# Ledger of designs, part 4: VH-VL binders against ADP-ribosylation factor GTPase-activating protein AGD1 (AGD1)

Target 1, 225 residues: ADP-ribosylation factor GTPase-activating protein AGD1 (AGD1), of Arabidopsis thaliana (Mouse-ear cress) (q9fit8r1to225)
Amino acid sequence: MHFAKLDDSPMFRQQMQSMEESAELLRLRCLRFYKGCRKYTEGLGEGYDADIGFVNALESFGGGHNDPVCVAFGGPVMTKFTIALREIGTYKEVLRSQVEHMLSDRLLQFVNGDVHEVKEARKRFDKATITYDQAREKYLSLRKSTRLDVAATIEEDLHSARTTFEQARFHLVSALSNAESKKRFEFLEAVSGTMDAHLRFFKQGYELLHQMEPFINQVLAYAHQ

## First folded at step 3 (VH-VL)

Design r33 (from r4 with heavy chain F102Y E104S; framework fv_recaticimab)
Fold by ESMFold2-Fast, scan of step 3:
Structure r33 (fold): chain C 225 residues (1-225), chain A 120 residues (1-120), chain B 112 residues (1-112)
Amino acid sequence: as target 1 above (225 residues)
Amino acid sequence: QVQLVQSGAEVKKPGASVKVSCKASGYTFTGYYMHWVRQAPGQGLEWMGYINPNSGGTKYHQNFKDRVTMTRDTSISTAYMELSRLRSDDTAVYYCARELWYGSYYFDYWGQGTTVTVSS
Amino acid sequence: DIVMSQSPSSLSASVGDRVTITCKSSQSVLYSSNNKNYLAWYQQKPGKSPKLLIYWASTRESGVPDRFSGSGSGTDFTLTISSLQPEDFATYYCQQYYSYPTFGQGTKLEIK
């Protein structure tokens, strides 16, 4: 048991401070990574909008069945190309959504979860410390001549405050340990999931264009006739 | 390196007051309670009270409550203990001592001690 | 008020000897809720301030040699020096912190 390895000593205080500093450093690095992810997903979204603009412009040369310009410059050929490009655009939007969900949303949940749980545990620990200090002060004010009923009440309050303090200390250590254990799994899963999303995107794009390769070559050969 | 450096020896007449200082260095002064303990010749160590340097809050043992005042100056990391209406049985070495973190009334660092002699 | 009693009041020993000092409290200093004994041991050399050796009855302070060990629970406690060295010449005090601090009268260790 982690807590059983730590006692109320200078070593315990130093260990606690070290754990809190490590948690804060992790939080700051996650925030920096989150900002990079946001910029990347915004870029992907703008790229998708540009892709749609390109496809719409290309359709002006093909796809209209009774437009002399479209008939002269491709018709059926342009239709096949615009269908493929729209499909690739859909793959890009799926990639953007997956990156946003796996990195940005997940990183914010991790960062906010750490802040909320650790901060609340620290706040409870600080309050319990004050209460214990106050109960201890009352207990130390007891003289041998103090009435037994008054002394009994003060002693009960001290024991209650000490129990609350011990529990709050345990919960703070537990919250810090939980935060550290989660960092390895959540971060690695988010990054690995993002790489898998890119792999799937490139595979789908490749497969679509590979199926079109004979047609692309046929059109290129015709254009150089 | 934690150090607690106390003021020099004092010789006082009965009825006078004495004020002992304890200058802390090598740690965050406001992070630890400072206690005062005295040792009379041929007697055991006797706890007098503490001060919380962060809040200025004090707690005195009932035997000294009417005669002792503990203060601190955070700007120079110094704690003070003043004992008034001195008697011959107040002759002792007075120590400042640092409490370990909350609820631990054992002392990891002590000052070198200040000898106070009360004689007519 | 918890009264602390040490024995012996003084003893003489040779370098290399195993030395034991006992400390008894007038009431238990074991707190049942956390199962800890609120007891510390200090070493005081002539003309110097006390130095913390042991806390929580058996936990050795950082920098204290392995030859020093604390044991006991409740009302009966022992400080042991497994192989006495010349620098161990000192007076040893036990202290309870279950209530407001009180100290034993001390055990003076003299090297023969």
Scores: ipSAE 0.000, ipTM 0.396, lowest interface PAE 14.6, mean pLDDT 80

Design r35 (from r21 with heavy chain S103R; framework fv_recaticimab)
Fold by ESMFold2-Fast, scan of step 3:
Structure r35 (fold): chain C 225 residues (1-225), chain A 120 residues (1-120), chain B 112 residues (1-112)
Amino acid sequence: as target 1 above (225 residues)
Amino acid sequence: QVQLVQSGAEVKKPGASVKVSCKASGYTFTGYYMHWVRQAPGQGLEWMGYINPNSGGTKYHQNFKDRVTMTRDTSISTAYMELSRLRSDDTAVYYCARDYGYRYGYFDYWGQGTTVTVSS
Amino acid sequence: DIVMSQSPSSLSASVGDRVTITCKSSQSVLYSSNNKNYLAWYQQKPGKSPKLLIYWASTRESGVPDRFSGSGSGTDFTLTISSLQPEDFATYYCQQYYSTPTFGQGTKLEIK
């Protein structure tokens, strides 16, 4: 939307209201998604803590490299497994960090910056509209018998209110147009980036375990004998 | 017997880089994370980062992230720490230390330390 | 980062004294799932590398004299030397490994 194409008409006001409602719905949906992602990253952090506990428990089973039990069950086998589990934990932390980065730098910035600006611009516009309407009512009540100093003040107030109204209208239209142009790309980028982070996480985990598959199978075959 | 042997003392000018080595023996090098910790004269211990000798994966403290590189050579059981764009306040003893736990653990064995002096 | 605070910064004691060093973490280093405290203590003598004394808050490393003991849980930890010996002149550091490793500022122990 261009300022040069703006009309103060019922159709224009209806379009602005529709855009505002869309922007507010987008803001609420983004906040809901953000809260879900925050809970997910908290879960990833708890999962990392559980991974540490599991690795430490596995090491304590063998008692470390000086323990006869560890020696009896092949210290190198236990060491290889614990290193792999530590590496997987590292991948979980990378995933958590990437998800938080996308929320902080993209989705949350969009919600607080671009969408919030529309809400604030609307409040300013509503106030300016009321002020302008009141000034017009006073101006329309002027008669030839009204004192010249009073009439001059009312005309000055009308001019000031009109200028403020026009500035607020321009700002609101600009904010709505900016929100519309950004909303699609910002949300899709946040979602797609989060999915890409998961793809990389699973790929790294798969590659590590796939490399170890012959070793895992050898140990399993031995254990099942 | 586990042993970590570090390279000798270095004297560098500001803006140069230094690469410290840490040769491990007496255990499976790829089985334990290797961390780097430094200590400025008269000050406490400061963690710099770690390397997973098995994967080559690294994690650096944010204070060093832009200037440090940790690598390893599994064929000679040696870890390396390179610090670039040296400043006089990088003057310290640099230690390698073996992590017994899960990547972040207690350090059961330490190298003897490498003194790095940065002076103009 | 978890901040580790030690007290005192330095102390002087005589051979045979009981010495206590305190370490406080800015958040709990107790892991509820395994009920372990991710806390270690190190001894560093002048010109030497640090030496591990205690891990898991209270487990003494092999070869460390029994006069050294660790206690505490959660955020408050103590290293105790029951009968100080001349070779115990050193600086002592606590370290958490619950997350990215951080060390206390150190406590310098001087024999009077």
Scores: ipSAE 0.000, ipTM 0.390, lowest interface PAE 23.0, mean pLDDT 79

Design r36 (from r20 with heavy chain S103K; framework fv_recaticimab)
Fold by ESMFold2-Fast, scan of step 3:
Structure r36 (fold): chain C 225 residues (1-225), chain A 120 residues (1-120), chain B 112 residues (1-112)
Amino acid sequence: as target 1 above (225 residues)
Amino acid sequence: QVQLVQSGAEVKKPGASVKVSCKASGYTFTGYYMHWVRQAPGQGLEWMGYINPNSGGTKYHQNFKDRVTMTRDTSISTAYMELSRLRSDDTAVYYCARDWGYKYGYFDYWGQGTTVTVSS
Amino acid sequence: DIVMSQSPSSLSASVGDRVTITCKSSQSVLYSSNNKNYLAWYQQKPGKSPKLLIYWASTRESGVPDRFSGSGSGTDFTLTISSLQPEDFATYYCQQYYSTPTFGQGTKLEIK
């Protein structure tokens, strides 16, 4: 978000509050989404275990069976299907890794808060605001009975505090704008990369099975006789 | 970046005066108050006073009011603290410390300290 | 002058321990207009100058590890080190800046 005017204190405060509320809402949504991603990667891991279980069962049928019928029917088919199922399991692990790396890790960076530059700028702004408020209160309490040297010191303190406040305000706005731009593009890149990983996973799986289609059809045609 | 470098150790006789310097670098010297704090051997920290480097305005603690003078030279970014009529109980490490633009504040940078020994 | 009282004057602890140091002011250092506590904490190692750790009672200075935290309001304040490290053995001072600056007497943190 951008600030329209830096010279309007009420407007600046309103924009800061709006940005803080938006950032907190985004953080909560990212945390919720992160939890969903963790469940998804757990599901992919369980799916891999299921795939290995099925492959092992298929191998046991072919390899452990002493019946000559199994050799005639199952040997070549079981070998082809076993290899294909193991490859699909490998594709699932690649997808799991990509989801964890490109999406979940990036969302944690959002949830864990501001970049160093924004934290430092906010800290300086808070310092400057307090100092300026203190100096302003002292200046407003000046009376005609106040000694000239004391009044001069208070006026000088106010000027110094105001200058520091204005500089800190500008730096904070600049840091927030830069951080917003960076987070926006990094997040979109992470999500897009995750979608590309899904596309590649399904394409690889499809291509593997599509290559086997003539063989599958041949076996099915034989079985229907 | 920000540095406060103080003058070297001093040994003085009772009744003498000592003048400690504090050279600032890495920031706008006139933008921050400079305070002086001392620490007697085995004791805590004791605030002595401050100077506004921009105006030259000073404020001293009641305990030092009659004996301390704080000055500065903006051309060389250096603050000075002179303590007169030294007593043996003035033996201490004297520190300069920077304040954030407001005369009573916390001290974000400190000099390395100057040991002043007053021997009878 | 506002008098600052620290407790304890010395404390023995082991690496990994959670350490709490207390500071009490004779008058409130909370300024109602900005709702801020005018209190800072410093660390001083033998032969070295003090180093700022915490200001405004709970704000950590840049470069200070997050195991250091400050809390409290008004007249009662605490400095907590959540998991003591070897480099943390030092003397700790609180300071008020609500009026002319005054320091606590210091708490010496010693290795057990």
Scores: ipSAE 0.000, ipTM 0.391, lowest interface PAE 21.9, mean pLDDT 79

Design r37 (from r21 with light chain Y31W; framework fv_recaticimab)
Fold by ESMFold2-Fast, scan of step 3:
Structure r37 (fold): chain C 225 residues (1-225), chain A 120 residues (1-120), chain B 112 residues (1-112)
Amino acid sequence: as target 1 above (225 residues)
Amino acid sequence: QVQLVQSGAEVKKPGASVKVSCKASGYTFTGYYMHWVRQAPGQGLEWMGYINPNSGGTKYHQNFKDRVTMTRDTSISTAYMELSRLRSDDTAVYYCARDYGYSYGYFDYWGQGTTVTVSS
Amino acid sequence: DIVMSQSPSSLSASVGDRVTITCKSSQSVLWSSNNKNYLAWYQQKPGKSPKLLIYWASTRESGVPDRFSGSGSGTDFTLTISSLQPEDFATYYCQQYYSTPTFGQGTKLEIK
């Protein structure tokens, strides 16, 4: 998003409104993205539960002691498989937790906090605009017959209202600009962090299963006999 | 008594430039933005841009930004609008107009207009 | 730019008539933050500069007769002359100042 030039003009109002609309649209898109992230983390959680269910079933099949299937190719091999699958399950739970923290919880907290600052700046600007408009109308109603002391007071009020209005405009534009920039950087960091979490998950899973490859091959060779 | 007095009619050839003046009186010149609006014969009003007489800051409509320059001289309360590389379709009455307030964008006082004819 | 559309392009009326002129903007000129409509109306007589009649859609400029009134909000606006006088025969323009100023094409009010 671009930071608007602060020259007084009809275009300033249009640009400010456009920035407010863009900020709100970005906020809504972040919230929609949050919903997608929530569904993804729910899926990861269900996957973890399914993994535990699978290893429990595998242990039950093996009998948890000396049974013909385990004995046929060595009880330790079946035990290694169940341990490895449980370990992979813990990696999935870590991934789920990291994704939920980075994408879902963090994004929601950031978006909600950001909205408050913009709303407060807007309130200040609205009040300043009304005050300036009222002071301006009074000033422009001054006539040649208006008492000098009254005219002086109205001119002082106009000057004060204008200064407050200009400061409020600057603060609102700054708040909007900061909101846009901050949302962009936080979003990119959250996505990048999530990709790193997936890289770690796949790397750990690969390393564990790679160590298991001899045992997998032993079981497959036995089955082919 | 607010008054905006513009320079006299001009006849220019295509490719030339024209500089129109607008002398303000009866108010604090630097307190109000000055806009320029033109009107081609038999047509409506077209906004060209404005100048903040206090800062000298300007804003031009994109249709004119490559050809228009707005300036002011605060010592004589006068605003200027120079339009270069004139075309036949630049034939119009050019008005200066005072912004109602600091930067509202509607106009409470207008100059009498300067006819610019671009021909031959 | 915001496009301003006026209707009718011309109308004929008699002294004493009630006249209405309509102006539509291509997008809202109501700014929600201050609840103001950035819409003005001007009167222009042949060979003369425009004269401000109404600003903020409904506020009458000082010195403008009370027979002139403005109404509307958002995208639809109306200028009403309650009892037409001989000096009111002119061309009327609406203008938005929500963004870079743009004018309607004008409505020419002619004697019947």
Scores: ipSAE 0.000, ipTM 0.418, lowest interface PAE 20.4, mean pLDDT 80

Design r38 (from r21 with light chain T100Y; framework fv_recaticimab)
Fold by ESMFold2-Fast, scan of step 3:
Structure r38 (fold): chain C 225 residues (1-225), chain A 120 residues (1-120), chain B 112 residues (1-112)
Amino acid sequence: as target 1 above (225 residues)
Amino acid sequence: QVQLVQSGAEVKKPGASVKVSCKASGYTFTGYYMHWVRQAPGQGLEWMGYINPNSGGTKYHQNFKDRVTMTRDTSISTAYMELSRLRSDDTAVYYCARDYGYSYGYFDYWGQGTTVTVSS
Amino acid sequence: DIVMSQSPSSLSASVGDRVTITCKSSQSVLYSSNNKNYLAWYQQKPGKSPKLLIYWASTRESGVPDRFSGSGSGTDFTLTISSLQPEDFATYYCQQYYSYPTFGQGTKLEIK
């Protein structure tokens, strides 16, 4: 740590260590959550494949042209149900795509992403620390016999380096705080977007089936007779 | 007033693809299935398939399922039908037609038709 | 596929005549649960799109003149024009929607 080389605040070192530990813990938690999301999305994809298989089997059940089984089941009933089931399968595929985009892809960026601002602020801070350290060594090498104009220049250089160091430190802390806030926002947006995708999925499914409800009830009443 | 306005005539070489558009206006685009029907010169009407503009779900006639793709863009109330690997016997007028509702299967409004000519 | 057969393939008539076009399906398009025939009739003039005339075998579409009527059930259907007008010379198609849509071959109505 560059902080340990300078006469820095114990509290500042503790805060930096805490921030780094917090960031690592968040990364590990996001990685675990990402793995769970990947499994969920894969399950949705398998479910879609199963839905299509079911619809294809139902279509095949009716047989070909002039098939007595198709005639016996009324044609329109089978066609209407296969249309509805295929639509539900399509809704499920849309949900899978939405979950993958809104949640899994965003979490992967969260886990693997380098925050450019933090990386650049760290680099600037490291450079400012080295410059300040060198200026401090030069200042501490001043002797009673050193020329006054040379001593004045070294003092000005030290003051400039210290100012630059303090500015770089402030910018690094700001970048870390901003990165943490941005990650929190992105996580909440991803989760909220996923919940919205589920709401749309169930709403579309409900609307499709609700349109068919009088017909379903009619067929059920007929079957019980 | 309900209107279905299709894209202009196309001349294609055998093996090419053609994409026909159908822009809907005067009704809620997502409330009605959109079907595609073609008619070869001097011949009858042939059903190709449908799309549900709300879900994007499609069903194609077996004769076309390997070559046809139906899509839509709800932001501009437009349906598309793309037919690939064109043959000379694909020369026809292609119509979009609005289902009377969800899945009635008869058509109350038709586009003006798009002539597709496939020749060398 | 349900096969639709129309007869005649062409018909010559004069203004004022009663015209009858028949349509036969290879299997019944009557659905017992709702007692409806899944059959429609369209009119197509040269260079124009088909226009819906009749649905459910006998229900006239809004704006269609009352001289047009549909009848029949099951496999045998008829479109009748009671008093032919000049604007009625066109090709007429029947269509089933009991299964995936299929059309008849068309009946061309021509001036004598």
Scores: ipSAE 0.000, ipTM 0.448, lowest interface PAE 19.1, mean pLDDT 81

Design r39 (from r12 with heavy chain R100L, light chain Y98W; framework fv_recaticimab)
Fold by ESMFold2-Fast, scan of step 3:
Structure r39 (fold): chain C 225 residues (1-225), chain A 120 residues (1-120), chain B 112 residues (1-112)
Amino acid sequence: as target 1 above (225 residues)
Amino acid sequence: QVQLVQSGAEVKKPGASVKVSCKASGYTFTGYYMHWVRQAPGQGLEWMGYINPNSGGTKYHQNFKDRVTMTRDTSISTAYMELSRLRSDDTAVYYCARDLGYSYGYFDYWGQGTTVTVSS
Amino acid sequence: DIVMSQSPSSLSASVGDRVTITCKSSQSVLYSSNNKNYLAWYQQKPGKSPKLLIYWASTRESGVPDRFSGSGSGTDFTLTISSLQPEDFATYYCQQYWSTPTFGQGTKLEIK
């Protein structure tokens, strides 16, 4: 990102104002999205717990290896289904971990770091602007009759205020540009990575169940006899 | 996260000098002025002076200008306040406080304070 | 130096009360060119550092509850706590930064 010029001009100030408004809206949307991501990953964790509960119930019904009840009611079938369901649960935990790392952690770091930095830089710039304007006004009011020691102090204050204003301006521009760069590059990459993680999750689940399809059909055919 | 961490409590005899440190972290040290404010037991807040960490320039309150020296070390992001020829009425908690810079200001972050006790 | 005078010096109140603290400066701290008042308010609890509540007379610092508000212009300023909470019992200070910083003498807010 670039500004028209690193000069104090109406165009420069307009660009900063627009970027600050965009950054604040982005912060609010990122916080809302972060809450959604946390809810989603929490749901994935609860889903995993539910899957384990179901698998444990299925194992209990089978009665364990070599149990007469297990043998009578299809122990080998129960074992295969139990293994498959545990594997699917593992895939869910991998997805949860990937979503948390790629979205939730990055969103929180962006909000706490970059957006907060913009707010601090703006406060500094506002104060520096006021101080510089005040020092310039005092300097412009100097008369030949003004005491030499007072005039020297006003000149020193003006020089300090100008240097400080320039530093504050640069820092604000840098903070805003950094926030824009993160919006354009890192965020989109993180979202795309999250969608890829979902693709891998569904593909793994599909492949596992697809390989079991002949077995599932055999069991269903037997049950219909 | 902005933090200002000050040195530990000091006990001094009248006539001695004390040097308090304030280590800054979580922001650009040279981008903000550092002020020193003290508070005597049960009393209000009294401004002592400031240092511009970028230039090393200082401004001291008239009441302290002959006894106080403010310095900084930018390599370790630390500001120092040395008060000489201590009197019993210099017994106070001494705070460093960050200002956005650019003459005088309000203080958005404060150190935890350093208790200085002057007793014979 | 600009002299800052706070009133009252001490105030007793109950949780839920509306509390007002007044601050008066010996000179105007309003800069007419930008219409800004160079005044801040701080909260200090026993054994702790002051915490910034309000700057530019009426702008609330990030993280400060909305029950705190500042008002006034020129030489007369007010800090208002609309519904006092247990954690609000503290000493409050006003500060001007128009020139060499000076603080009010403080207002101690006590449990009734």
Scores: ipSAE 0.000, ipTM 0.407, lowest interface PAE 19.6, mean pLDDT 81

Design r40 (from r21 with light chain T59E; framework fv_recaticimab)
Fold by ESMFold2-Fast, scan of step 3:
Order: C-alpha cells, then sequence, then structure tokens
Structure r40 (fold): chain C 225 residues (1-225), chain A 120 residues (1-120), chain B 112 residues (1-112)
C-alpha cells in the first residue's frame, strides 16, 4: 500500500482520513449486516420450534401406531413423514448455528476488533503528535544559559516523545494497510460462509426427500385413485 | 515503577486449559499494547499474540489462533492469556510484555514469567 | 513470518573483550518511507525475563550502558559490546517488528 511521504504532510493526513472513513463505513455496513443476520437466525429458531409443533400435531393425529385412525389413514405414511420432518428441522437448527457462528466469530469480531483498532491507532497517533510537538517547542526554546540537568531532562523528554510518535505512526500505517487489504477478504468469507451453509442445508434436505421420492410417488398415486 | 506481575506456576495434563494473568501497575494500562511471548526450556522466544487493552482487540500468531484467547479487565489493569487443548510441547515459560506504545513494536517491560508444565 | 538468524549460537569471551553478535533477517526490515530499521536487541539472564537493550537497530534504551551498541541496516545487523563486564554474560536475542514480531534463536555469551 502507497502512502504519501511519512513526514507529517497534508497529503499524508488526507490519505489517512480517507482510509479511516472507508473503514468506518465498512464497520457500519457490517453492523447492519450483523443485525439482519441476527434477526434471520432468530427466525430460524422460531421456525424450528414451529416445525416441532407441526410434527407433534401429526403424531397426535392418529394417537400412535396401530390406533384405528392411524391405521385407517395409513400410519406408516404418517410415521415416515414425521421422521423426515424432524430431520429437516434438525438441518434448520444446524443452519441457524452455522449462521450464528459466522455472526459471532467473523462479523462481530470484525466490527469490534480490527476496525476499532484503526480508530484507536489514529487517536494514539494524534496524541503522540501533540506530545512530540510540545517537546520539540520546549527543546527549541533552550538557551546556553539553561542548567545542564534541566537541558538533559528536556532532551530526554524530546527523545521519548519522538520514539512514541514514530511508534504511533508506524502502527497507524500498519493498521490502515492491514485493514484495507483484509476488509474485503473477511467480508467475502462471511458472505461465502453463509451461502455455503445454505447450500449444505438445501443439499441435505434435498437428499433426504429425494431418497423418499419413490415412496412419495407411490402414496400420491394411491391417493389419486 | 512500571511493573508486570504474573500468576504462579501451573502443572496441567494434556488436553487441559491454562489461564495466565498479568497485572500491570505504574502506568496507564489502556495506553500500551500487551503481548504474550513464550519460551520452551532451553529454547528461544516465540511470539503468541497481542491485545489492545483499550479496545479489547487481539491478534494471534497463526500457530495459536485456534487455541489461544487473550482478554483483559481494565478495572484491575490485568491481561489474561488462555491456552486450550494443551500438549506436552506447550511446556514453557509464558511472558507478558508491554509494547512501547500502539505498535507491533519492541517490548520495554516484561513480566517475570509463568512456568506452565504439561505432563501426563 | 520474517525469519531471524543469529550467529554464532554461542560465544566464549573474557572480561574486557570486545564481542560482536550478528543477526540476519530473511526480508528487509528497513521501512523506506521513514528510513528506520525495525530491529531490537534483548538480553536474557538465566531464570530471568528478557531486557530491552537496543531499538530501531541503533538506539540504546534508557539505563543501558554505552558499551552496548547496535548497527546495521536492511537485513544485516550487529550488536557490539565494547568491553565485557561480568554482568554481561547472558543470552542475546534480536527481534524484528517490521511485521508480526519474530526473534532470532539467540546467542549465548559464556565466560571463558
Amino acid sequence: as target 1 above (225 residues)
Amino acid sequence: QVQLVQSGAEVKKPGASVKVSCKASGYTFTGYYMHWVRQAPGQGLEWMGYINPNSGGTKYHQNFKDRVTMTRDTSISTAYMELSRLRSDDTAVYYCARDYGYSYGYFDYWGQGTTVTVSS
Amino acid sequence: DIVMSQSPSSLSASVGDRVTITCKSSQSVLYSSNNKNYLAWYQQKPGKSPKLLIYWASERESGVPDRFSGSGSGTDFTLTISSLQPEDFATYYCQQYYSTPTFGQGTKLEIK
């Protein structure tokens, strides 16, 4: 990553400001995405509860195996569908868990970790700049008549302030470069992970129902006689 | 007057977890990154990661990412490093070390070290 | 990771000797924009934590005797002790902080 010359210049500060604004915008968008995903996972949990309720209602319809109603209405059909629906419900819970882990481990860490680190680095840099400027002014005000021990203290303060400034500058540059290079990858991984979770969910559901397709067709053909 | 005081030695079985503490004093705890570095017996120094005590943000070395968790409690100026699923090769002295400021930088103050022994 | 290699692994010397320890990085640790080398040196005595001696390749930490000096740039660095004292027998480590911190394997300075 290119930065304007590392000496404190207007161009360097403009570049830093632009990068920080981009990072903040990404943080806000990730937070919105996180809230949307949280609402979605809550919906999946409610859906799972509703699925279990539906399955329980189907089980109670016949009163159990060998019940006259169950026998008359094809008890094996009800049993097989009940088992399949419970398994599909389990797949929904797995999907919810996977999406939630993406929210917790990726989006939330991204929002609270690396992006905030850039803001803290900038704050540290600004404070170090002020301290260094003050120490430099004090050093430049030294006269030959100043006591040697006082002059030594001022020189040590300047050296310390300069070191802190250089450290803060390096960290800010590194944090901005790291954030910019990684922000795309972390977002894409979160999105791709969510899509992969849905792919796995639908594939598992499809495979379960596909294995049942001959049975479903047999029952439908029988019922339409 | 800057001091980093670490918790005492620990002996753990393989598969267990260990949590080491590092209590800071003599400076503004939130003003400096805290790093963790370990040293196996007779070996060199190995960087594990850091925590920004102000934000709670962390960065872990790839070798430890799936087993290490770094946290802090600003009310008592204490940093923590928890390493899970311990192996015999995790036997080492674990150090907390203060970064000079907010950087990947160099470490001006170190804790006394915490010896962690992993044996069956 | 940037790999740090130190030479020699051990060195025997007498009080009053001048000794040099070498450190080589697999990649340059010189940041061209600020012309600074992101390299530090530490001293570690048996059973003790490391102590910072040198930072920015050549800057001496406060309280460190002036017999310790660092030099070098880019990938090749040297720590020099101009006149060994009894308290200087220890293991010395170089460390880069250009990227994720990595240490050299250490150089043990032993009494002859």
Scores: ipSAE 0.000, ipTM 0.392, lowest interface PAE 20.5, mean pLDDT 80

